# VH-VL binders against p39960r1967to2165: the designs that were tried, part 4

Target 1, 199 residues: p39960r1967to2165
Amino acid sequence: VPLEDVCERENTLIPTIVVKLLEEIELRGLDEVGLYRIPGSIGSINALKNAFDEEGATDNSFTLEDDRWFEVNAIAGCFKMYLRELPDSLFSHAMVNDFTDLAIKYKAHAMVNEEYKRMMNELLQKLPTCYYQTLKRIVFHLNKVHQHVVNNKMDASNLAIVFSMSFINQEDLANSMGSRLGAVQTILQDFIKNPNDYF

## First folded at step 1 (VH-VL)

Design z9 (framework fv_reozalimab_arm2)
Fold by ESMFold2-Fast, scan of step 1:
Structure z9 (fold): chain C 199 residues (1-199), chain A 120 residues (1-120), chain B 110 residues (1-110)
Amino acid sequence: as target 1 above (199 residues)
Amino acid sequence: QVQLVQSGAEVKKPGSSVKVSCKASGGTFSSYAISWVRQAPGQGLEWMGGIIPIFGTANYAQKFQGRVTITADKSTSTAYMELSSLRSEDTAVYYCARESGSYDEYFDYWGQGTTVTVSS
Amino acid sequence: QSVLTQPPSASGTPGQRVTISCSGSSSNIGSNYVNWYQQLPGTAPKLLIYSNDQRPSGVPDRFSGSKSGTSASLAISGLQSEDEADYYCAAWDDSLSGYVFGGGIKLTVL
């Protein structure tokens, strides 16, 4: 289901499943070695996804503080799966070329850092509200993971690599022969290290 | 923890090619970029290029474009740097290094270095 | 030549504070983070400081980095004999689309 439809259905700016998964990781998973890189049990990930569907992610009584979900990597894997299964990526099909072209031009020395950040902020403000708020929540979450790198071994560069494919559609990757994936990594790494420059 | 182990020293004639290997252990090989940095005797460090194994795409410093080829074999967790048309000026220690960090990327782990000597 | 400029040598005595400079331009230090590498004789370089002022695990707090405009500096307080090494600053250069290093500075502990 499209991100805008989920937000509209739930009357929220950020899907409830995203909020609950990220809050649980922030509660007990920030020091997990290889967080987001080490795959969780596929069975546990599927069980968690089914629990959200059956017990209702918007139900105030539904909790991830349950022995069924003891494996933090399953919670992290469920979150990554949710992002990958979105019909449109968080940079959106309509705007991903604008985002990645900007990063490519910056790295080719077609603009200075101040100009790059200004133009990046302009692009972010063009995203639909639900996309912008969801991206902001994710970026600040990944910044917290980055801050715990001493324990979890996952810095901004590592996180950008493992999340890059979740921020660009397969169609857009094919159209660029994969070259734009590097640009997505560059953007995400900068967002994760410097979230207050962009959000 | 992460370790990068490079192939042994090479002595080559001018005009030949050399291929240096860098085997990674610990951590996830495919998820990190691997760069190559060389150092001529008594000189400073010089970046040659890097590769992100998961994507198979390499980027090269302008000076080496057309003469260096960086590749990766995910099945053996090994990165390679091949330098062709060797000259005496290519005599150097060649390092592989893992890129991990900020927007500017930095090298958090380094191989031990491979000495390449080019002499007639 | 090296793209980033460092003095060729510096010296200090045990316990002293020494500062190692690094000068660049708007396309490198002015726009990007600065990283520092320590190279002991006969060994590979080691990461000492990343992202201007951050220390990796295992690097003593005697080492600190800073950046202002197009220049950066590495400060070593409480200088010790094992600090005798070559020190390199490094940054991404937008105009070259690649990493650039300083020429390196040989620090001698007298």
Scores: ipSAE 0.000, ipTM 0.448, lowest interface PAE 15.5, mean pLDDT 83

